# VHH binders against b0bn94, part 12

Target 1, 137 residues: b0bn94
Amino acid sequence: AEVQQLRVQEAVDAMVKSVERENIRKMQGLMFRCSANCCEDNQASMQQVHQCIERCHAPLAQAQALVTSELERFQDRLARCTMHCNDKAKDSMDAGSKELQVKRQLDSCVAKCVDDHMHLIPTMTKKIKESLSSIGK
Key: E = the ipSAE of ESMFold2; O = the ipSAE of OpenDDE; V2 = 0.75 times the mean of E and O plus 0.25 times the DockQ between their complexes.

## First folded at step 6 (VHH)

Design s41 (framework vhh_7nfr_2)
Fold by ESMFold2-Fast, scan of step 6:
Structure s41 (fold): chain B 137 residues (1-137), chain A 127 residues (1-127)
Amino acid sequence: as target 1 above (137 residues)
Amino acid sequence: QVQLQESGGGLVQPGGSLRLSCAASGFTFSSYAMSWVRQAPGEGREWVSYISSSGSRTYYAKSVKGRFTIARDNVKNTLYLLMDSLKSDDTAVYYCARGPYTYEWSSGKFKYYFDYWGQGTQVTVSS
């Protein structure tokens, strides 16, 4: 219930912070240094400087899109799982199961959804970091 | 102030169609997953449909799959539920809800719950 909600929030927050700290922040630093170098070219036109900066930002934009896509996929999978639990709980109630039994079945089902998806976080984190490491090569 | 305001409910005959809208304000709508939840007379709340923050992913309860379509317009900050082939069983108060989860990039927080609800709009399917 609330406990499961907090578990998911904590785990995802930890993953995002890890990816941001270990990969995204380094890419942001590289992007700003790259952009600063574009601005230091006294021979370049304003248009050429803008094109240079645009090229500097591409790897970070790609990285942010990748992280967003993976996180959205994780969220979507978890939502589908918990909706399935709610559907089964309703079916159980309609079939005449006792309210307390249905509540415990729902709680157990949601906990399993969370547990199953929590196990996906290390794999997702590794995939994201590997993909980010290939950006800009 | 976060606000969710539903509209579009009403009386419709079996086999008919309705389009529900939910106007969102007070938050960055495009950053949040959204859901429709309904409550039929004498029953608990039932998750009806989910749409991801970008609109790329949608999910439906078994009871409405193939008949309902959830959609969003992130420019207009509006959530929709298009209901086709309505049945008497679809009679319920329909709520627009933020969630069941989303990640706020600005705050770095993941919110795994329905934290804001609209006031609801009544849908009655009857002759």
Scores: ipSAE 0.013, ipTM 0.365, lowest interface PAE 7.5, mean pLDDT 79

Design s42 (framework vhh_7nfr_2)
Fold by ESMFold2-Fast, scan of step 6:
Structure s42 (fold): chain B 137 residues (1-137), chain A 127 residues (1-127)
Amino acid sequence: as target 1 above (137 residues)
Amino acid sequence: QVQLQESGGGLVQPGGSLRLSCAASGFTFSSYAMSWVRQAPGEGREWVSYISSSGSRTYYAKSVKGRFTIARDNVKNTLYLLMDSLKSDDTAVYYCARGPYTYEWSSGKWKYTFDYWGQGTQVTVSS
């Protein structure tokens, strides 16, 4: 299960780095330029400057929320799959299967959950990038 | 520091109901998925229920589906487990746990296991 944990960690890290490099970084740059422009208004009060900066943050906040939402969906799907594996393992124990056999069945089931969901990452990455590209365009 | 504190456990008769609460502090509660896990006397831990960070998705162990409801209040930083039609088999210490499967943006790390647990609250279903 540690090996499966590492596999998902590496795949998700690669996806997040790709999204950050290609989409989030650009939006963050635009946010800081927007915020700098707020600070150049010599007639604005500090409260008005802060409100201006807050508005500049909106697109980036939306982008981060979108990525977080997609990651949450992925995590939830994986969690449901592993819970199903635990239920099956419990059924096997109740039916009198040996503990070692049950543990191997559980490990195999979890590995399949990971394999099945890893196949979704490329499609998820594409959808995230497409959605991010439409923000502010 | 992260703290999770359960309450609401007690003695109840078969067929009765209980509402468990878990007060969370020391972290942004709305950013983390939460779970309820139980441990019956002499047995291992059993995953009971899961709720996503937003509350939009919930999952239940087969043994409790249709009888238990997991809910959260992100404004009050509180997790709930509404237990109905309780059975003797539900007798256990119930733990509030953070996670599993949480991606931490600050560190860029994926966490598969529960990283924080409450002290537990005892639920006894007996006549």
Scores: ipSAE 0.027, ipTM 0.418, lowest interface PAE 6.2, mean pLDDT 81

Design s43 (framework vhh_7nfr_2)
Fold by ESMFold2-Fast, scan of step 6:
Structure s43 (fold): chain B 137 residues (1-137), chain A 127 residues (1-127)
Amino acid sequence: as target 1 above (137 residues)
Amino acid sequence: QVQLQESGGGLVQPGGSLRLSCAASGFTFSSYAMSWVRQAPGEGREWVSYISSSGSRTYYAKSVKGRFTIARDNVKNTLYLLMDSLKSDDTAVYYCARGPYTYEWSSGKLKYYFDYWGQGTQVTVSS
């Protein structure tokens, strides 16, 4: 069951790195160039420069919040699935099943949760990238 | 250094209520999902309740649903478990745990298991 959890971790890490490399990093670059342009206006007041920089940061903050929200949703779904597996295992114990049988059933159920959610990662990656691309439009 | 410290356990009669607290320190509490896990004498650990990092989603084990409420205060870095209509079967050591399935941006890692646990607080439901 730990081998399967590691596979999901690898897939999620790869997804986050891909999103960072292809979308977040570009937005960071745009943010810094935007902020630099605010600082080059030698006739702007200090308050106007501050407000200009804040506007430059907003899309990146929104992007980071969106990625965090999607990851939270994914994690919550995994937790819900795993908790359901624990409930089923306890029901089996209460019904008189042997401990070794229950342990095997629990391991199988958790493995299925992990496998099912691993299959969602490509779709989640696509949704995140599409949502990020719409920021600033 | 990550620390989780439970409090609020004690002896209560069947049908009574208790409120458990877990004080978190050493990490950005608001970025992590949290759980309550219990262990009765001679039994394995049972996952009791889960709360998402934002507090928007909560899940409960079938055995406690409708009687327990999990909550968090991200400003105070505190996790709560409000326990009503306690039964003898609820007698256990209750642990505050970080996770599971939390992505840590600082390390770039997804944590699938409970990576940190409190010391536990004893709840005894007995007449």
Scores: ipSAE 0.244, ipTM 0.636, lowest interface PAE 4.0, mean pLDDT 83

Design s44 (framework vhh_7nfr_2)
Fold by ESMFold2-Fast, scan of step 6:
Structure s44 (fold): chain B 137 residues (1-137), chain A 127 residues (1-127)
Amino acid sequence: as target 1 above (137 residues)
Amino acid sequence: QVQLQESGGGLVQPGGSLRLSCAASGFTFSSYAMSWVRQAPGEGREWVSYISSSGSRTYYAKSVKGRFTIARDNVKNTLYLLMDSLKSDDTAVYYCARGPYTYEWSSGKYKFYFDYWGQGTQVTVSS
């Protein structure tokens, strides 16, 4: 039960670190270099410099929003699955099942939710990285 | 730091309606999924409803589906539970809770549980 939830945490953490290392960090570096270049234009007005910097920030903001959106979708699916498990547990309790039996059924159901969604993480990772690579093309 | 404060509970007759609010502070409310959880006297906690961080996805326990509506206002940092066609079985303390299953960017950690709870607001349905 807690072990299954820790598996999700570790897998998601690993995915985010991989995306950060391979994609986000490079985009952040490009953003700062882009912004620095805006500041070196001696012919630009202060308004033009600020607009230039704003444009430099857009790809990184889009990338972060994309990762957040994909994670939200994953989280929503997992939440729906576990709410269903809670509904089943309540049904069993109302039908007169013993507390320990209900707890075991709930733990088993949640573990299946985790297993079903864990196999989606590699596909999510690939999709995120491909989407991020298309930003600024 | 993080605070969740419920309001709107009270005594209502069967068939009546109530609107619960939860004021959130101390965190970026729009980044977190939120839930309503209730506890009736002598019973365990029941997960009543869930709303995603954006508000685009909502889920309900079978016991309240079609009667309750969860909503949020990310500008006002407020969570709502609109309760219609109330029954005596809805008598409980209602808690707003943060989560579950949220990745926290600032800490670099995935939160797989409800990590913060309000103090609760009492809803009593009786005549």
Scores: ipSAE 0.227, ipTM 0.627, lowest interface PAE 4.2, mean pLDDT 83

Design s45 (framework vhh_7nfr_2)
Fold by ESMFold2-Fast, scan of step 6:
Structure s45 (fold): chain B 137 residues (1-137), chain A 127 residues (1-127)
Amino acid sequence: as target 1 above (137 residues)
Amino acid sequence: QVQLQESGGGLVQPGGSLRLSCAASGFTFSSYAMSWVRQAPGEGREWVSYISSSGSRTYYAKSVKGRFTIARDNVKNTLYLLMDSLKSDDTAVYYCARGPYTYEWSSGKYKWTFDYWGQGTQVTVSS
């Protein structure tokens, strides 16, 4: 359903916005200041400057990869749940159930998938923030 | 512009095998989950298989589990569906689809549904 789609989109968007505001943005600022300092060394070779900048960017890259990995895991679980709902709907249709009954069964199953997984978002958010706070220590 | 182009369909006898390919362009392929969806004559679309953006997780509809394998090559921007032990019931147009359930960092948007589809490739299983 469109309602279930909107619920997931809003919940994930809110989580990413929260993580960006509270953790990612500050790390990005530190990265740019670090990189600017690398460029102010008039005696450094080109290779030394490039290595300095790479070291400055590593924490932010690690943070973004971590958030992406957690989101991928959440999305994969939701996809698995929804595919199972489709399998059940097809089984009901093959058994001779009416189209309207099958559609209602599918809608209910998908709604449950969404409810179950949205309950995981607070735990996922906490885990992400705790992991991010350890980066750069 | 996002493009998905399927190939590899054709006529095959029951028990035969086919390999479908989907060439992706116009987006960062490695950032999106991908799926195969089929539509048999007179039927609705059936979600056949899913693969995560990294390729580490795959899921299959009960009707094809154990016979089909989904794979991807993120260097070549190509999605595959390896179909074994084909049955007459597998006769359908097979579509390559982007998604679902992908957060797009460039736009800051969560993509809930299949948002792009290929043109489809016909698979016919008959003697």
Scores: ipSAE 0.186, ipTM 0.594, lowest interface PAE 4.4, mean pLDDT 83

Design s46 (framework vhh_7nfr_2; at its last look DockQ between E and O 0.81; V2 from the best seeds 0.00; counts 0 for: pae E 5.3 > 2)
Fold by OpenDDE, look of step 7:
Structure s46 (fold): chain B 137 residues (1-137), chain A 127 residues (1-127)
Amino acid sequence: as target 1 above (137 residues)
Amino acid sequence: QVQLQESGGGLVQPGGSLRLSCAASGFTFSSYAMSWVRQAPGEGREWVSYISSSGSRTYYAKSVKGRFTIARDNVKNTLYLLMDSLKSDDTAVYYCARGPFTYEWSSGKYKYTFDYWGQGTQVTVSS
């Protein structure tokens, strides 16, 4: 099932990179410019500058939290599916099945988990990007 | 460097309870999902429990559901496993593992794997 795990990893990684390039990176740029402007206020106290910078960082933090949250939802689905596969494998072993057979069944089960969840990635991506587009507005 | 160190294992009678701890260091603990995995003698590794980075989501293997509780303290960088109503079949080496599903914002890397493991702690349930 390692090959299948790599498949989903690569797909999610590609999605994350897409989100980073199209949304997060822009937000980072805005954050840096905003922060730089905070630092140009020579009349502001250290505390005021710090608060200004924190405000500048808020949209990016929100964006990162949103992406993380959506990833967790997706990951939770995979986790549940995979753990179910493990439960089945354990049951088979307890029932006296051969180890090699159980391993093959487990691999097949995990592979199916990956296949069944791969189609969710485009929808998740769209949702993330739409949500990110509304941040800071 | 990433380090995970389990503790709290030992010998306990059937029906007894144990609390395992895992001290984490070398990474932002609160950013990663964590898991407990166990391995009994002569058997493969069994995924026991999962907890999300925030701790808001937990999952358990059927074999331990209702008896074990996974928890985390992100301030103390510690993962816990509360084990109640222990059975002989719970005898195993218990490992703390980072993951699965790790993402690092600093590097932009995503992984679908348990990428780090502790050395494990022995739990023996015997009368």
Scores: ipSAE 0.252, ipTM 0.613, lowest interface PAE 2.2, mean pLDDT 90
Fold by ESMFold2-Fast, scan of step 6:
Structure s46 (fold): chain B 137 residues (1-137), chain A 127 residues (1-127)
Amino acid sequence: as target 1 above (137 residues)
Amino acid sequence: QVQLQESGGGLVQPGGSLRLSCAASGFTFSSYAMSWVRQAPGEGREWVSYISSSGSRTYYAKSVKGRFTIARDNVKNTLYLLMDSLKSDDTAVYYCARGPFTYEWSSGKYKYTFDYWGQGTQVTVSS
């Protein structure tokens, strides 16, 4: 069960690190340069400067929301799958199966959930990067 | 300092209803999936229900599907479990749990397991 936890954690962490390094960091840099430019306009009112900065922040906020949404979708699918495994384990227990047998069945079922969903990470990564590249255009 | 505090448990007759609440503090509640987990006397823990961070997706254990409803109020940082048609088999300590399967942006870490638990609230269904 610890093995499945580590596999998912490492895969998701690697994906987020890749997205941060290649996309989010660049957007953050653009946001700060955009905001600095707003502050250099000596003719702008305080309200105009504030609105300018808010517009500069919007793409990064959209990027975080998008990545969060995709991660939530992945997490929800994994949660649904593992809850099904728990239901099967309880059914086996109620039918009189031995504790060790039930635990092995649960572990196997959860491992299958992880295997089935791990292959989705590359496609999720691609979708996130494509969506992020369209923000601010 | 992450804290989860349950309330609303008690004694109820079979067929009755109860509403459990869980007050969350010390973290951005709206960023985390939340769950209810119960433990009956002499049994292991059973994952009862799951709700996504936005509240748009919910899942239920087969044993409670159609009778229980999980809900959240992200403005009030509160998780709920509405329990209808209670049965003696629902007698357990009910725990509010953070997660599982949530990416935490503030720490840059994926949270695979339930990482924080409430103290639990006792629900007894008996005549």
Scores: ipSAE 0.305, ipTM 0.681, lowest interface PAE 3.3, mean pLDDT 85
Fold by ESMFold2, look of step 7:
Structure s46 (fold): chain B 137 residues (1-137), chain A 127 residues (1-127)
Amino acid sequence: as target 1 above (137 residues)
Amino acid sequence: QVQLQESGGGLVQPGGSLRLSCAASGFTFSSYAMSWVRQAPGEGREWVSYISSSGSRTYYAKSVKGRFTIARDNVKNTLYLLMDSLKSDDTAVYYCARGPFTYEWSSGKYKYTFDYWGQGTQVTVSS
């Protein structure tokens, strides 16, 4: 259902904003300060400065990849739940259930999937933040 | 601009096989999960299969589990669907779709939806 997809998007958007403000933005600030320090060595070649800057960006890139991976895992779980709901709806139609009843059953099944998985968001957020704290150690 | 181009559809007898391909361009293919979605004549769209951005996780609708295989080649930017043991009720237009997972760090947006679709390729199982 469209309403259920908007619920998930709003909740995940809020979580990602929290992770960005609390963890990612700080790492980006460190990356920029690190990069600026690379430019202060007047004895470094152009290539040495560029390599220095590339090293400064690695922790942020790793952090963004980690967050993306965890979001993909969450989405995979929700997708599997939703696909099961679709299977049940098709089974009901094949068994002769009325179209309107099947649609209501499908909507209820998807709402349950969303409710269950939204309860997992705090745990996912904690895992992400713990993993981000270990980057660069 | 994101472009998805399906190919490989056609007419096949029951029990036959087909391999669908989807050429992707205009985005970093390896950063996005991909799906196959089908639409039978007069029906709504049915989610068929899903593959994670790395290809390490896959999932299938019950109606196709064990018969269809989703795969991706992140070097060639191509998504595949190998369809075996085809049945008449597999007749549909098959779409390559990006999602359902799209996140853009520059915009800070997460979307749980299919945001781009191909034109579709017809698969007909009969005769």
Scores: ipSAE 0.159, ipTM 0.542, lowest interface PAE 5.3, mean pLDDT 84
ESMFold2 (binder alone), look of step 7: mean pLDDT 81; pTM 0.807

Design s47 (framework vhh_7nfr_2)
Fold by ESMFold2-Fast, scan of step 6:
Structure s47 (fold): chain B 137 residues (1-137), chain A 127 residues (1-127)
Amino acid sequence: as target 1 above (137 residues)
Amino acid sequence: QVQLQESGGGLVQPGGSLRLSCAASGFTFSSYAMSWVRQAPGEGREWVSYISSSGSRTYYAKSVKGRFTIARDNVKNTLYLLMDSLKSDDTAVYYCARGPLTYEWSSGKYKYYFDYWGQGTQVTVSS
C-alpha cells in the first residue's frame, strides 16, 4: 500500500515536472512580458491596463486548468479501480474469509490497479503537451 | 488548520431520509476530491461515496448505489450526502474525508490516500 502510493506519487510528480519544465515555465515568462507591455501603454486608462493584463494571463490559466483536468481524470479512474477492490474485500469478509487473507487480496488488487494505470502516464503526458502547444494560437 | 465538520445525523425510521453536511475549512476545497466513509458498531471503516474536485464525477459503494447521492458546493466549501430509503444496515458513524487521489499544486505532490477526516456524525436507523 505505501509502495503503491509512492509509485503513483513519483510517476505523476515526474510527469508534472516535465510539463512545467517544457511548457508551463515558458508560458509564464510570456505572460509576464505581455503584462509588462500592457503597463507601457501611456494612452491606456488603469482599467484598460488591467484588462490587458487579464488577457495576458488567459493562456497560462487555460494551460493550468488543462493539466488539472487531466490529472482529475487520472485520479477518478484510479479511485474507481481501488474502490472496486474495497468492494471485493468487503464481499470476502462477509463470506467468512480470514482477515489476513482479505488484506492480502486487497493489497494485490490495489497493486494491479496501480500497474494498469502507470502505463497510461506516458500517453497522458504526450496528450497534455500536444494540447498545451496549441494554446495561444 | 485543515478542518472537516459533519452535521445532520440523527435517528430515523427505516425507509426514511436524512441529509448530511460537511463544512470544510483551512484549504482550497475546490481542489480536492472528497469522500464519505462510515463505521458501523463493531466493524471497520467502509467507503460510501466519492466526488471529484469539480463535482463532475461521483462513485458509490454497491450497498448505497441508487439510494444515496453525494454533492458539493465549492462556493460554500460544503460536502453533502443525501440518504434515501434508509435501512437498519446504514446505522453507523459517518465521516467526511479528504481524498483519495488528489494532486496538490502547492507542493507538486499526488495524494493517494485520505489525509484528513472529520469527527463523524451518528446515523441510527431503527424502529
Scores: ipSAE 0.013, ipTM 0.373, lowest interface PAE 6.9, mean pLDDT 80

Design s48 (framework vhh_7nfr_2)
Fold by ESMFold2-Fast, scan of step 6:
Structure s48 (fold): chain B 137 residues (1-137), chain A 127 residues (1-127)
Amino acid sequence: as target 1 above (137 residues)
Amino acid sequence: QVQLQESGGGLVQPGGSLRLSCAASGFTFSSYAMSWVRQAPGEGREWVSYISSSGSRTYYAKSVKGRFTIARDNVKNTLYLLMDSLKSDDTAVYYCARGPWTYEWSSGKYKYTFDYWGQGTQVTVSS
């Protein structure tokens, strides 16, 4: 189960780093340049400058919220699967199975949960990047 | 620096109710999923309930479904477990735990398992 968890952790981390470098970093650059332009308008009121900066920040805030939402959904699905494994393990224990056998069943079930979710990561990555590319069009 | 402190345990009669609290400090509570795990005397740990970082998703072990409710207050950095219709089989030490399956934007870290635990609070259901 430790080996399986590392596989999921590494794949998710690689995905987030890829999204940050390819999509979010570009949006951060655009946000700061946008905000700098707001500050160069000597005819704008304080309120107008503030509103201008707020508009510059909106796309990045949307992007971060979108990535966070997708990650939360992925985490929730994986947690649900692992809790089901715990229920099955307890059922086996209550039915008189030996402790070592129950632990093996739990480990096997959790490993299957992570294997199932590994297959979702490439598709999730593509979906996130496509969604991010549509922000601010 | 990361700390989880449980409270609210005690002695209660069968069919009674208790509300457990877990005060979190030293981290951005709203960014982490949280769980309740219990350990009965002489037995292994049992995962009781899960709540997502936003509170939008909750899951329960079959043994407590319909009787227990997990909740969180991200403003107060507090996790709750509301326990109704308590049975003798619910007698255990209850732990709050951070995780599993959390991602922290500030550190760029993804966590699969429970990485921090409270000291536990004893719940005894007896006549």
Scores: ipSAE 0.246, ipTM 0.632, lowest interface PAE 3.7, mean pLDDT 83

Design s49 (framework vhh_7nfr_2)
Fold by ESMFold2-Fast, scan of step 6:
Structure s49 (fold): chain B 137 residues (1-137), chain A 127 residues (1-127)
Amino acid sequence: as target 1 above (137 residues)
Amino acid sequence: QVQLQESGGGLVQPGGSLRLSCAASGFTFSSYAMSWVRQAPGEGREWVSYISSSGSRTYYAKSVKGRFTIARDNVKNTLYLLMDSLKSDDTAVYYCARGPTTYEWSSGKYKYYFDYWGQGTQVTVSS
């Protein structure tokens, strides 16, 4: 199950870094430029400048929330699948199955969960990037 | 440092109710999914319930579905498990666990399994 943890971690990390490189970085740049422009307004009070900066942060905050929400959906589905595997393992142990057999069944079940959900990452990545592009417009 | 502290356990009669709490400190609670896991005497750990970081999604083990409700208060950094219609089979030490987590922006890592556990709180359902 450690091997499966690493597979998921590596795949998700690669996806997030791709999104950061292709979408988030540009949005961060725009946010800082927007914030700098707020500070150049000679007619604004300090409170108005802070409000202006807050508005500049909104698109990036929305982008981060969107990425987090998509990752949360993916993680929730995978977690539910692996928790079902744990429930089955407990039922088998309670029924008198040998510990080694139960562990092998659990490992196989978790591996299947991971395999099934790894195929969702490309679709999730595409959806995230498309959604982020609409925010950037 | 990361700390999870359970409370609210105790002795209750079958059909009764209990409310468990888990106080979290040392991390940004609102950024992590949380779970409840229990261990009955002489048995392995059994996952009970899950709640997403925002609280928008919850999942339950078949054995507790419809009787238990998981909830969180991200302002108070507290996780809850509301236990109704308790049965003798619910007797166990209940653990608050961080995770499985979503992608952690500060470390750049996705957490798959539980990385921190509380000490547990004993729930005994006895007639």
Scores: ipSAE 0.012, ipTM 0.268, lowest interface PAE 8.8, mean pLDDT 80

Design s5 (framework vhh_7nfr_2)
Fold by ESMFold2-Fast, scan of step 6:
Structure s5 (fold): chain B 137 residues (1-137), chain A 127 residues (1-127)
Amino acid sequence: as target 1 above (137 residues)
Amino acid sequence: QVQLQESGGGLVQPGGSLRLSCAASGFTFSSYAMSWVRQAPGEGREWVSYISSSGSRTYYAKSVKGRFTIARDNVKNTLYLLMDSLKSDDTAVYYCARGIYTYEWSSGKYKYHFDYWGQGTQVTVSS
């Protein structure tokens, strides 16, 4: 279960780095080029320049929010699975099951949660990258 | 400088309702998931409810599901617990806490990942 824990953690970290490298950096570059163009309009008021820059920033802000939301969703799903395991353990304890048996059932349930969520990472990665590719279109 | 301050507790009859509030300060409230945790006399802490940072996801302990509603106002930096159909078993000190109940990778165990707690507000359900 410790090995699987590390695998999940490493897979999530690898996904975040991949998304940053392939998608976020490109969007950041586009944002700065867009903003530089706003600053080259000698006829624009300072307020118009500010609004122009804010429009340039919007796609990157959306991208960062999307990645954050997907990671939060992943953690919430894992937490929900955990809470189900805890509720099941509490029900068993209340029903008079022995403490060691309840502990083993909890540990088994938890391991299954980890295994199940490991399998969601590839799908989550694909969804994130597809969503990011559609931003600003 | 992180502070969490609960209010709204009190004495209520069985079947009654109460609304608890938790005022947060000293951090970016909208960036953190929040939970309510209670402790009855002579018992350990029991997780009650969770709300994600955006408010889009909520979860409840089996004992309160369908009776309690967790909510937040990220503009006012306030967490709420709306308690309906109160039972004597709901008598406890209620704490708001920053964080979530989830898996602790470092220990390989499921634990409360709460780094800050309020002082608590007493809820007593009695005739």
Scores: ipSAE 0.000, ipTM 0.206, lowest interface PAE 12.3, mean pLDDT 78

Design s50 (framework vhh_7nfr_2)
Fold by ESMFold2-Fast, scan of step 6:
Structure s50 (fold): chain B 137 residues (1-137), chain A 127 residues (1-127)
Amino acid sequence: as target 1 above (137 residues)
Amino acid sequence: QVQLQESGGGLVQPGGSLRLSCAASGFTFSSYAMSWVRQAPGEGREWVSYISSSGSRTYYAKSVKGRFTIARDNVKNTLYLLMDSLKSDDTAVYYCARGPITYEWSSGKFKYYFDYWGQGTQVTVSS
């Protein structure tokens, strides 16, 4: 069951690194170039420059919030699945099932949670990248 | 500096109600999941309830489900535990904790990955 946990951790980490490298870093570059342009306007007031820089930062902040939100939902969904497995195991124990039987059922239930959610990662990755591409349009 | 401070504990009769609060400071509260954990006299720590950073997801230990409600106010940086139909078995020191709860694959049990804890507030359910 440690193997299953490592699979999820590795897959999520790889996805985050991919999104950071291919999408977030590009947005960071655009943000700094945008902000530099705000500072080159000699006709703008201090307040106008500040507002200009804020507008440049907004898409990146939005993107980071989106990635964080999607990861939180994924983690919550997986946690809910494994909590259900524990509740089911507790019910079986209370009903008089043998410890070994309950443990095997729990392990099987948790493994299925992991397998089911591993299948969601490619779809989640695609959704995140598509959503990020729409920011600033 | 991260700080978590519980309040609202006290002595209550069986069947009574209490509302616990946890004031958070020194970090962006809305970015972190939170939990309540209790420790009864002579026993280990028992996880009680979890709430996601946005408040959209909540989970409860079987022993408190239907009687306790976890809530948060991200504007006020405060975590709550509303406790109804209290039993003598609910007597414990209640702690708020920052961070996720996860499943420990090797033992088949949930494990806390909390990096900060409050000092605790005593709840005593007795006649």
Scores: ipSAE 0.000, ipTM 0.173, lowest interface PAE 11.8, mean pLDDT 79

